# Designs tried in a protein design chat: miniprotein binders against a7ua95r516to809. Part 10

Target 1, 294 residues: a7ua95r516to809
Amino acid sequence: ASLSLLSISDLVPDLQFIFFWMSNAIEILYFIQQKSPAYMQTIELMDDKAGSKESLLSATISANEEAMTILEEVIMYTFQQCVYYITKTLYVVLPGLLDCNPFGTEPSSEQCRRAAGVCVCAVCVMPEAVRRVVSVFQTTSDLLQQYQVHSEIQSQMFAYLFFFTNVSLFNQLIDKGPARGWFQRSRVLQIQASVKILLDWAKGAGHNHLAQKFFAKFCSTVTILASPPQQLSQMSWKALCAEHPSLKPVQLHRILTQYQLMAELGPLPIWQPSSEDEAYIYRTVDLLESFENH

## First folded at step 3 (miniprotein)

Design i1g1
Fold by ESMFold2-Fast, scan of step 3:
Structure i1g1 (fold): chain B 294 residues (1-294), chain A 84 residues (1-84)
Amino acid sequence: as target 1 above (294 residues)
Amino acid sequence: DTQELIDRAFELIQRARELAEQGRYEEAAEILTEALRLATEAGSPELQAYILFLMARIAARAGDEETARRLLEQAAELIERALE
C-alpha cells in the first residue's frame, strides 16, 4: 500500500547476508573449476605406488562433482532469494513511475535561457517515484560490487530485473492504463521521459545491452503511443510490426485501439492486420505478459 | 611424504562422509579437522578448501549456521590467497 513504509534500504541487512553466501559459494566453485585440472595433472605426474594414483583420481573426480552440485544448488538458491526480495520491492514502486511527472520543473526552461540570458539553469531533477526505482537498481549494483560478485552473475541478475520491470510496466499500462488515463498524450510523454531516466541509469551502469534487450516491449509500446498522429497514421500495420517485432498482434492491436481513442482518430484501413495476423488479434489470453517467460 | 599425506586425507574424507550420512555430524567434523591438518601439511590449497566446504555443509546440516558461515569465509580467504 504505502511506498513510504517499504524501501530497498529496509532489505539491505537481509540482502547483505544472502549476497555474502552467494559470493562465497561462487568463489569456491571457481576455485574447484580453476584448480582441479592442475591438481589432477599433479596426481597424474605422481609415481604410482600400490595403485594409489587411480584411487586418488577417482576419489577427486567424485568429490569435485559432489561439491560442484552442492555449490551450484547454493548459488541458485541464494540468487533466487535475492531476485525474490528485489522484485517484490520493485513491484511496489514501479506503478509510481507511470503516475509521476518528470517535467515538474517548468517545461519552458529553454525559453527562459534564450529570452533572459541571465542563467536560471534547470537543475536535473529526478521525480521521487523514478528515484525509488533507480535506488533499487543502484543498491543491487552496490551490493554486487561490495561482495565482488562475478560479472556474469551480475549480468544475469540485471537481465532478470530488467525482464521483471518490463513485464510489470507493460502489464500495468495495458491493463490499468485506460482507467488511469495513462494513454493520454501528456501522460505518455511523462512515462517516456521517466523510462528514459531508467535506461540512462542502465547505460551508465554498463548494462545498456541488457536494457535494450529486456525493455524492448515496453519501449516499443511507449514509442508508438508517443508518436504524433500525423506520423503514426502514415504507418501501415506491416510497417509497425517490422519496426516493433517484440509486440504480439493482440498487443499491437490493443495499443493502436487506445491510440485511436486518445487522438480521436476514426478507423484507419492501413492499420488492418495482415491476413497472417488476423486470427491472433483476438487472442486475449496473449495480451498480458507472463513473469514465467521461458 | 606429500603423497602419503594426501592419500590419508582422502581416506579420512571418505570416512567422514559415511559418518555424516549416518547423522554422526560431530564425529564427521572431528575426522575432517584431522583431514584439514594433513592437507595443510601437504601444502594443497585445493584440498584444504574442499575440506572446509565439507565441514561447512556438515555444520549447516547439524543446524549450526554460524559455524557453517565462518568455515565458508575461511575457504574464501584460502581461495584468495591461492590466486595470489
Scores: ipSAE 0.006, ipTM 0.222, lowest interface PAE 10.1, mean pLDDT 77

Design i1g2
Fold by ESMFold2-Fast, scan of step 3:
Structure i1g2 (fold): chain B 294 residues (1-294), chain A 84 residues (1-84)
Amino acid sequence: as target 1 above (294 residues)
Amino acid sequence: DTQELIDRAFELIQRARELAEQGRYEEAAEILTEALRLATEAGSPELQAYILFLMARIAARAGDPETAIRLLEQAIELVERAKE
């Protein structure tokens, strides 16, 4: 059986099944961890000096090690399957975030709906492109909560999803940005506002620390591109590197080169790399990020 | 006789583990099924549980977490009963 990849809502029934098995494996793992000490203590209290106690103890240790290994493999497998399908869905919807205008076509308004004869007022929903991305994260959060998956595993999952999102957005912006016009200040401000909506969701969901950690590179990139020419022209290469440690010299140089072109700053030597960084920059080998999490 | 059944079960377990290391999961599972029969005949819940753990590991590595979890649940029940 293959899972649908077009929408997160199409994947929910299959993801529920995978999360169900992951949750069961985690519960069994903790049950064995809790019961193992009591069982081992019972074996130790047996008064059989003929070697039967040692044989049973050895077999129990082997069984516990096998059970732990199997449960860890099941948890890892189901975790990897969830991550695979969720990130595949994210990859499809993420590029829309970069073309999104978060200010919409309508003025600020409050939506009113009727529920059982009562007028229920809701805030204006986020733009559709942002909503699609948030829906993937919210559905993941809902499933983790529904199946009572431990907070540590929830944190690991969102760490990886944010890592994936950051890499995907950064690579899209760097690789396709110039051709798509995304480096123009007006477009960058739209991207910045869209990303803020996503980061605000993460904060509300209790993942602010993870979001700050894993979105650093993309946020640094957008911050530089959104900066006024007057502000950036007053900063040295060394100062920019210090303020944006998540960016590699080759990445920072590419961003500044694009900024200079779009802002029409001319050929003045404003941002000159060090001799060490200059050699690295001319190779351009580390421009795009890897999706592998070390 | 009981000891002979147990000894034969362990021989089959060793063969199954060697097959599993080679990625021959279907053959390993068949041999473990026979080992489980011998362990059941010998009246050893501890050995039955150990064999079920090995079968679960094979299912997990073959990409079948549903079967792996069911086998682990059976093994844990046998271990709990053995403690009584």
Scores: ipSAE 0.014, ipTM 0.401, lowest interface PAE 7.0, mean pLDDT 76

Design i1g3
Fold by ESMFold2-Fast, scan of step 3:
Structure i1g3 (fold): chain B 294 residues (1-294), chain A 84 residues (1-84)
Amino acid sequence: as target 1 above (294 residues)
Amino acid sequence: DTQELIDRAFELIQRARELAEQGRYEEAAEILTEALRLATEAGSPELQAYILFLMARIAARAGDEETAKELFEQALELIRKAEE
């Protein structure tokens, strides 16, 4: 399938239709929820001369339950469809984020690179690959706001999109492995700068809390890989866990072990789990990785 | 043909939404009635249901709860038939 030809712009007409459905279903659900108590009170105030009051009450409850169920299914279905199309587009553009250089210069010369023997000043530019990812999030935000989708639904949407992005980026980076230079410090710093552009966008869009929560795992991983081994060896296991609470002990140990192998400094053990912790850690690896990849 | 009917219906939906935002519910409902005609001619029960949902929403905002209920029920019936 030629997924590389997809752009978020190509999906806008389909997304507009789906957001219309979702927004209207939410409004009608709210209408039923608001009107149900008043209508039930009206039935309760009726004269029960024919013994039909209970029958009418039961019929009204059943009709409202049926309508709410169908509306909830429509909301769920349209939400799932939006998530599906948006994540499908994200999946195509996310690999470019790992392989771009936000420290890139203008075609002619670097403005900030001047003197020899001094630290190079690098200005972060938004690479085309990062711009494509930001465009997906921005278009999603614009459509949710245009169709006045409730803020709680908007938060759920971005929570899922950030979760997907975090898992996808984490898996792609780990799959590439240290042997092929993907853990090379220069590349990791490029990745860190690119991710910061996404996080800055999320903050500007009012989703800073969600971004901090759902990008924490990938951000911690990148922070560790960007750190010199000597710096990491100065920290206790407890301090490392405290700095990276989004990483489970088994994932943190795995990252540190892979990073240590790259250092060419020989075995510099940073952390050794207890026998009980070690048995537990490795017993749960498959379950944790299966859940995160599912 | 069919795509032109659908495109025209969406243009009318956008116009009706703008009128509703201005509180011009009666005019918005008239425009949506024309959009519903086009959706019916296009043979799209999904689009018909969507337009009925919009009409129900406008009726509810205008305080016409009985019309909103009627339109809502019509929309749900079309969704059920489309799923079958």
Scores: ipSAE 0.000, ipTM 0.186, lowest interface PAE 14.5, mean pLDDT 71

Design i2
Fold by ESMFold2-Fast, scan of step 3:
Structure i2 (fold): chain B 294 residues (1-294), chain A 83 residues (1-83)
Amino acid sequence: as target 1 above (294 residues)
Amino acid sequence: DTQELIDRAFELIQRARELAEQGRYEEAAEILTEALRLATEAGSPLLQAIILLLMAIIALEAGDEETARRLEEQARELRERAE
């Protein structure tokens, strides 16, 4: 089965049902939480006739706890199902973002330098690959609005989707980037422009804070790789760590090593880890990010 | 009458949850099937939906993805008829 045939539009009917049920479960949970205190207060104000008040209060507490637990399980399940289907679609479309050209055509080295120095003059278009990713986010936003899902749940949904996107793009770039030439300056500038389109969408959708938080690692990586050699060479290891706190020592070291190779810099120890970080630059377990936040 | 059906359905849901926590998924599914019958008799589409989703969750924990998918489809059909 070809993964390229998967589309967010194909999943919309199924997602609509899951969002509908999630929304209804949230509303019922809220209703029970809102009404339960008033009802229990009414019971507490009643006469203790043959112990009936204590029995009724106990039964009401038990029933409410049971109902709330069931609804919380339904909400969690439907949330996880939405995340599963949406991230499955993202997984298929995200790699295309690293291979597309938002400048319309492949820029020459001269155009790349101009774009880096005078980005305002560069005409960027939304490539099909970027449009597919934006479509997944926009469809999710539309469904959350259509079913009036609480803003907190909306924030949790986009927090996870941005987290997933960041991990997926970062791992693809670090793991496959050297072999695919993605660390070359012209490619990095194209990746940076594509990511900017995603971040601009997130800002327009009201999720700027979440995007800045959860895309920090990938954005730091792209920013370093897009830096001119003259600018980057004047920064110490300490300064780079301070400016890019989302990157682990092994990740920063790998990025800088690749930058040194691709920028045709000599075998020069330009960026030496601090004595504190030296032990961590060889921890391969920390190189790639996990999709599970444990 | 309707309230008695709903109360009984919740009792069955609680017993099914206890069985599922013990890994007794087949018994939990049987009890939820009875809860679904009571919810249907009570005329509560939302309670029916909740029970079907719980059955789907239990099927997934038991490793039966096909049954879970079928139960989710039943829940979807219920929503479509309600509209």
Scores: ipSAE 0.014, ipTM 0.252, lowest interface PAE 7.8, mean pLDDT 75

Design i2g1
Fold by OpenDDE base, second read of step 4:
Structure i2g1 (fold): chain B 294 residues (1-294), chain A 84 residues (1-84)
Amino acid sequence: as target 1 above (294 residues)
Amino acid sequence: DTQELIDRAFELIQRARELAEQGRYEEAAEILTEALRLATEAGSPLLQAIILLLMAIIALEAGDEETARRLLEQAAELIERALE
């Protein structure tokens, strides 16, 4: 099936299965971990019937360790599978976020209209492209809650999904932005509004800190690009580096160079990299974010 | 379906844990016995071992040390076999 046709809704049955296993494995692991000290102590206190106590204790410890190891493997595997499927759906829908006009009267999706009442929920009023992205995250959240997945695992999953989203959006914006006109102020403002909707959702879902942390690079890029030329041209390289510490020198330099071209400002000496950063601005290998650094 | 058997076994495991938390150890043991049957039918030595460990824990909580010992030994044997 072409990746283009894969919706999160199509994956829900498979995800449900994986989440079921993940949740159960976590619960069993946690149960074993909690009960293990107590039952081992109980075994230690048992009467030593013919020297069998040490052998039983050893066998129990070994069995417990092995069971825990296997459960951890199941948890890791199921986690990876969830991330794999969810990121595939994100990969499909994320490009639409950059092209979205949130200020346009795009008709609300037909699906929310078919429910007999005009749902005025925040999701139903979202632009379609933003709604598609939010739907992936919401479905993930709903599944995690449905299966009562441990909060730490939920946090790790959202951390990775936000990381992936940031890398994907950032790389697309840096690589394709100039050619697609995404560096134009009007388009940047649209992107900024779309991202704000996503961040507001993340805040409402209880993931505000994670969203702020993992979207920092993309948000910094959008913030710089959304800045009026009159304001941005007064900011030094050092000031911009300090205000946007999530951006590498090469990234900031690229953004400013493209901004300069788009705004027809000509060379700005104030944006000249420091002597310390001068060597780093040419490290094109560091320009795009890696998916492996998580 | 093997997967259906495993799913049902996990459901029973969860219910058994809830029962054990309520001090309903006999009922928990009965449910885990059914879970063990399903795990055996599914051909999952690991799941069988996990269930036996859980049964042993419940037996210990119920004060049945002899049963717990027997179950732990069986669990250990199954884990050894699952690793071979």
Scores: ipSAE 0.127, ipTM 0.651, lowest interface PAE 2.5, mean pLDDT 87
Fold by ESMFold2-Fast, scan of step 3:
Structure i2g1 (fold): chain B 294 residues (1-294), chain A 84 residues (1-84)
Amino acid sequence: as target 1 above (294 residues)
Amino acid sequence: DTQELIDRAFELIQRARELAEQGRYEEAAEILTEALRLATEAGSPLLQAIILLLMAIIALEAGDEETARRLLEQAAELIERALE
């Protein structure tokens, strides 16, 4: 199976079907929830002949409860199927974001303007690897809008997709970063620029709040690694913890250790963990993030 | 008795769900087809739509996407009628 076979465009027909299915189940659930009280009220106003009214009311309540339970299961199933297909595609394309260079391609005159003899680009050319990730998010947004899925469910979908992306990128960077050279300053700046493109897309799509919340860990990591050596060396452990509350002590310590090695800050550790945090630095089980939501 | 038809349909739905969880998709689909007949006889478009959605899930898990899409289209049509 080639990578092209795993593109989001290949999944659109299946995703369209599942989104349509989910939308219909939500419509039926809403209808039952809205009509059930009125129908029960109607039964209450009926004549009671040999207990037929009580029987009908009891049966209607039971049937509505069973129908709502089934519809909730259908909605959950279709939501999980969408998440499964979308995240499976994301998992394949996300590592490319850590390896691309948004600064490598010379900007064309059509996307840049000259000011005081310098070429200024308001929007940089999107690398292919970043474009693949953005296309997954854009296609998801388009499908949710096409089938008029309620905004609450749209928010839950993107909350999970951003959570998944954050965990995937963070784990890849922490686990494989040293061997891949991703902690080198030039590579970190490339990663920062690529992530900025994703965050800008999210802002444009109306998901800025969700992106800020769910990308916090990866953004903190990249921000620390991209910091100038002089600036970072002047910050205390307490100050770094305060600016990056999403990072666990073991994660922050690992990031700073890698930064020290790559930025030539020498053998002198200038970031001493607090006595309270010291014990957690040795909890290697907490180094990588879980894909479980909370 | 319309209520007896509805009660039996839900009983069959529960049995079909248990069979589907065991991977017995053909048997689950057969029982849901029976439940759909009862829902139709009871004159309940909403129950018919619920059953068609469950049948679509089973068809998809059995690898029959075309049948699943057709069943979903039928469910959408019934929902539209029930809302009018």
Scores: ipSAE 0.135, ipTM 0.641, lowest interface PAE 3.9, mean pLDDT 78

Design i2g2
Fold by ESMFold2-Fast, scan of step 3:
Structure i2g2 (fold): chain B 294 residues (1-294), chain A 84 residues (1-84)
Amino acid sequence: as target 1 above (294 residues)
Amino acid sequence: DTQELIDRAFELIQRARELAEQGRYEEAAEILTEALRLATEAGSPLLQAIILLLMAIIALEAGDPETAKRLLEQAIELVERAKE
């Protein structure tokens, strides 16, 4: 069967229930954690009957441990379900970001330059593909706020969603890019503009720190590919490694190889890997990113 | 009596967890229903809530989200009552 054309809006009722379960489990967990010290203190202040005080302490500890274990399992399960459904939706909409064109035709660059007295790009609009990705993040943010999920869990959710998005976009660009024309300069500039819209959304939503951390690899890749040939050809392998520490040697080498091909540049001695890095370039297993970060 | 009821309830919870890990959700739910009865007789709203949460997890694993939602709502109500 074909993949469902499931929008994030179609998942809202199901996600509402899962967030409801998660939020309430967290509340119950905190209630028990706060009550536990009071119960222990109460037992310690009780009259010391033979065996009664020790029995109550043991029973209270056991009950508290079992309660916390069960609630942690509920929280973990509901969190995993949220991540699963949200990332499944992201997986469907993310490739569209690599193919969309956020640049408009009016007003023209000439009109903008005359009006402002400076050189200005044509007006960027939010493409449908970018809007779909933003809608997934915005709906997630809205649900977390509606159910008053603790900020630490909200941060964990967006950390994973940004991590997933970064890995998905990077792997698609590196693995499928040549066949789909995504390394052509005009396409790279469109991708860069689309990514900026996502990053601007994240900043507005209060997630700038997470976005900077988890989009670093894809942002480095796009930044290199968008560099003018005159500028990039003057940067050494060492300088590129220093400016883009998120990229592994094999990844940087693949990016530069594609750049050479698309810009019709011959081999450049300045881009030769250090002797130390040469061994890693042959490790194809390190080319694509993993969805696990253990 | 109260302590004996609580001990028996925990024994049943442990058995139900073992059954659920084996995929025996119907049997696990039956055992938890008995544990819930014991927790209710013991007058422990927190233990009742814990059992209802475990029942909700099992219902969700068994593919019954409507039952899971109802059980979670009951657990929340019990916790809120206990706070009073």
Scores: ipSAE 0.040, ipTM 0.526, lowest interface PAE 4.5, mean pLDDT 78

Design i2g3
Fold by ESMFold2-Fast, scan of step 3:
Structure i2g3 (fold): chain B 294 residues (1-294), chain A 84 residues (1-84)
Amino acid sequence: as target 1 above (294 residues)
Amino acid sequence: DTQELIDRAFELIQRARELAEQGRYEEAAEILTEALRLATEAGSPLLQAIILLLMAIIALEAGDEETAKELFEQALELIRKAEE
């Protein structure tokens, strides 16, 4: 199967199997954790006839350590596999989000085109590219719910998916944005509207805190680029750093340089880096984000 | 003696894990089957569940997803029955 043909729905059977394994491992871990204290207490209360109490207690401790190690390995493995398949699908669909127009009045389907209702128009205006990204997150949520995966593991999974999405979108915008025209104000406003759809979905799904945390860099970038020239030109480098602490000096400098070019503000530097940051604006190795944790 | 059964089962678990690290999955599974027999004779449902879970992981590493699923379900059922 071609990568372009790998939709989230195509991966559901494989993901169901992996989620099944992860859910079972978590459930077994929970039961063993519940049983261990009660069983050890039972052993400690027994009379030590022929030294059996000490041996049984030692065996129980060893069994619990072995069980914890094995279950943690299974949970880690299945979690990594889920993340791998889901992020592989996200990677294919995310670039479309940067090229779509959520303000378009053109309906996505023939049925929506014939309908005149405001609700129908709002649904029809949602670009196919945004719907594909939302579908990946929704399918993940549905699978986690179907297999009753613990809320903490659900939070860890969405934390990583939002982290991955943020890095992917940020890197694509910074690296390819100038050539693609994505830094033009009209395009940035379209990107901002598309991102809002993703953030609204995350809020509705109960992941608002995670979305705020892990989308900070991309949101800061879009917010700066969407700022009116009159407003942005009045802000100092230090003020921008204070409002956008997620951006590294080289990243902020690149964003402002592109903004200056697209807004036709002239060749002179309006935003002077602080003396402390000046050396870091030339660290091109820090321009793009890593998909590895920090 | 229950203590000797449990001790032997753990020795077999250690040997099976080393065999699995070497990719010798069939030998590891045979050793774990013997460990499971000893755990059953010792009357330790927790140890039985641990052995079944390890067998499931080895089956999964060997590419036998069907057997791994069945072993996982057996481990979970054993724990559930012990809770009654």
Scores: ipSAE 0.017, ipTM 0.425, lowest interface PAE 5.7, mean pLDDT 76

Design i3
Fold by ESMFold2-Fast, scan of step 3:
Structure i3 (fold): chain B 294 residues (1-294), chain A 83 residues (1-83)
Amino acid sequence: as target 1 above (294 residues)
Amino acid sequence: DTQELIDRAFELIQRARELAEQGRYEEAAEILTEALRLATEAGSPKLQALILILMALIAVEAGDEETARRLEEQARELRERAE
């Protein structure tokens, strides 16, 4: 029993029920997919003695299509319910990840191997706020494994959870960061360390590829904010965009503008895009609007 | 509780699938008959239709094509009534 797990622990009974149903529906779907071809072949090899083979074949196709549709609806519904409950829990705990200090306690010691020999290395302590986020992901992983949910569905679920986490953290950092002091260098380094703990968990859980893909935007943002102002001011707009392809030019411009406005970071060089860079930013906006209009 | 009936029906369907994979078609059919009873009690025409289709597939594997045809016809009628 842990206080840090109250939010996710309250959902476990509901989640166990939903995962059990989802797992069973997936297995039944595979059973039908495996047996239907053999049944269809059996019909094709039958003598047309009692009726039309085409009529029986058509009826079997329709029946199998309906069974698969029902199972797909159950799988989709249960998947959506799991995502809903898990993301609802994540939304509550995620802000804490931006407002915690992994360097605030004495680190535990660990022996690390170096090129020059063995040394005792400090290990970052997992803050309570980070542990709450990790607990949500770990509980999800445990339930998927307990009910032997197929790896493809597991990957889809973590893709969605990482996507949600990335968007939530990015929006909170950009919208609330200046007011909460999160753009200060000491805070940015703390955020970077906390995110690394989360990414290390994902790597250990076998989801490194998904984490790299879906956290790219937030990681790029934190990397920019952790960069010295001198380095940023010396980079061309093309170089900045090339280093951070996960950020749209408009998003990158917004991040740099917010960074420049932070008085607590000291006197920052004023970065302004060239007329060419401004045209590039506006072209990107036009493309996004064309997608919104379909 | 309707949800408990549905949940137990899926447990039985899973057990029947395991038995069918072992070639134990008679036992699989008996388990699915119990699952069908639970689906009927739960008032789920879609789940009833699904179970009837699974029973038909198992009947074919067992070499009983006539039972399979009858079960598929029952599933189609139930589906049309539910529509």
Scores: ipSAE 0.007, ipTM 0.349, lowest interface PAE 9.5, mean pLDDT 72

Design i3g1
Fold by ESMFold2-Fast, scan of step 3:
Structure i3g1 (fold): chain B 294 residues (1-294), chain A 84 residues (1-84)
Amino acid sequence: as target 1 above (294 residues)
Amino acid sequence: DTQELIDRAFELIQRARELAEQGRYEEAAEILTEALRLATEAGSPKLQALILILMALIAVEAGDEETARRLLEQAAELIERALE
């Protein structure tokens, strides 16, 4: 059945339930581990997964060992459900980020300008599309804090959310960008400004390291597209790869080829690969294919 | 209100955990029994399973391995149904 579009507000009651469950299961697991030292070696063997046999097949399995296994399954399930519902909501709102203009003149821009000493949105207006994405991240952060979820689990959750956001935005930009005009420099600058709002939010929320790590590919792509064609044409292939290590050579070549076709200067080549550069690109394709054994 | 029942059940779970940490297992079990009633009224098999696991832990601490096993079996069945 096709799911109706839900606002983040409609999702919050369900998420509160799952976060509450996850938090309590984690605390109970910790309590068992703290109070049952006799079973610590058995727990270590289960966590190591060194063998192919389960403790559950043993005739001497205790109720504490069974309870810990079930709690680990509950924690895993609830974590996966939280990520699923949040990313499902993100998937619906993320495309709007690529199509909005943060340089608008909305009434709220006056407040940002006057509060510039405190406000981090000094020169850009937060478009509704960007606000929706930020609201999803903020609600997630609020729920994690409300239920006092450990910082490690909070970091893991935002790592997944940022990874998903990066992949979603990258795929949308590459697949639909040319047809939507998103490769035009003026539109790319708008996208870059919108992404900067998300990155600034992540920094303020204490997740700057995760944002830098997981948004690297999309940020590199937007940086390339925002670069003047003349600047790109002056760089060697090795220099381009060195400036964008988060992009595979094949991905970088695809981006440059599409940018060249969509350039404001028309179909004039921005950058022409040498025979050595071309061989390097083809070699990386062969390597990817050779490691695909399954 | 289903959400009100769930929220109250989780508050009781937290209180029961605090009592268990103090070695007050009988009182913790009584609180969990009330939490289970609220979870059942709310129609939440996942929450019922979590409470049954907590009750099983209390039974183990009290030396009642058979009751713990029965409670864990009930919890596993509820979790399996909820994951299907």
Scores: ipSAE 0.007, ipTM 0.235, lowest interface PAE 9.2, mean pLDDT 70

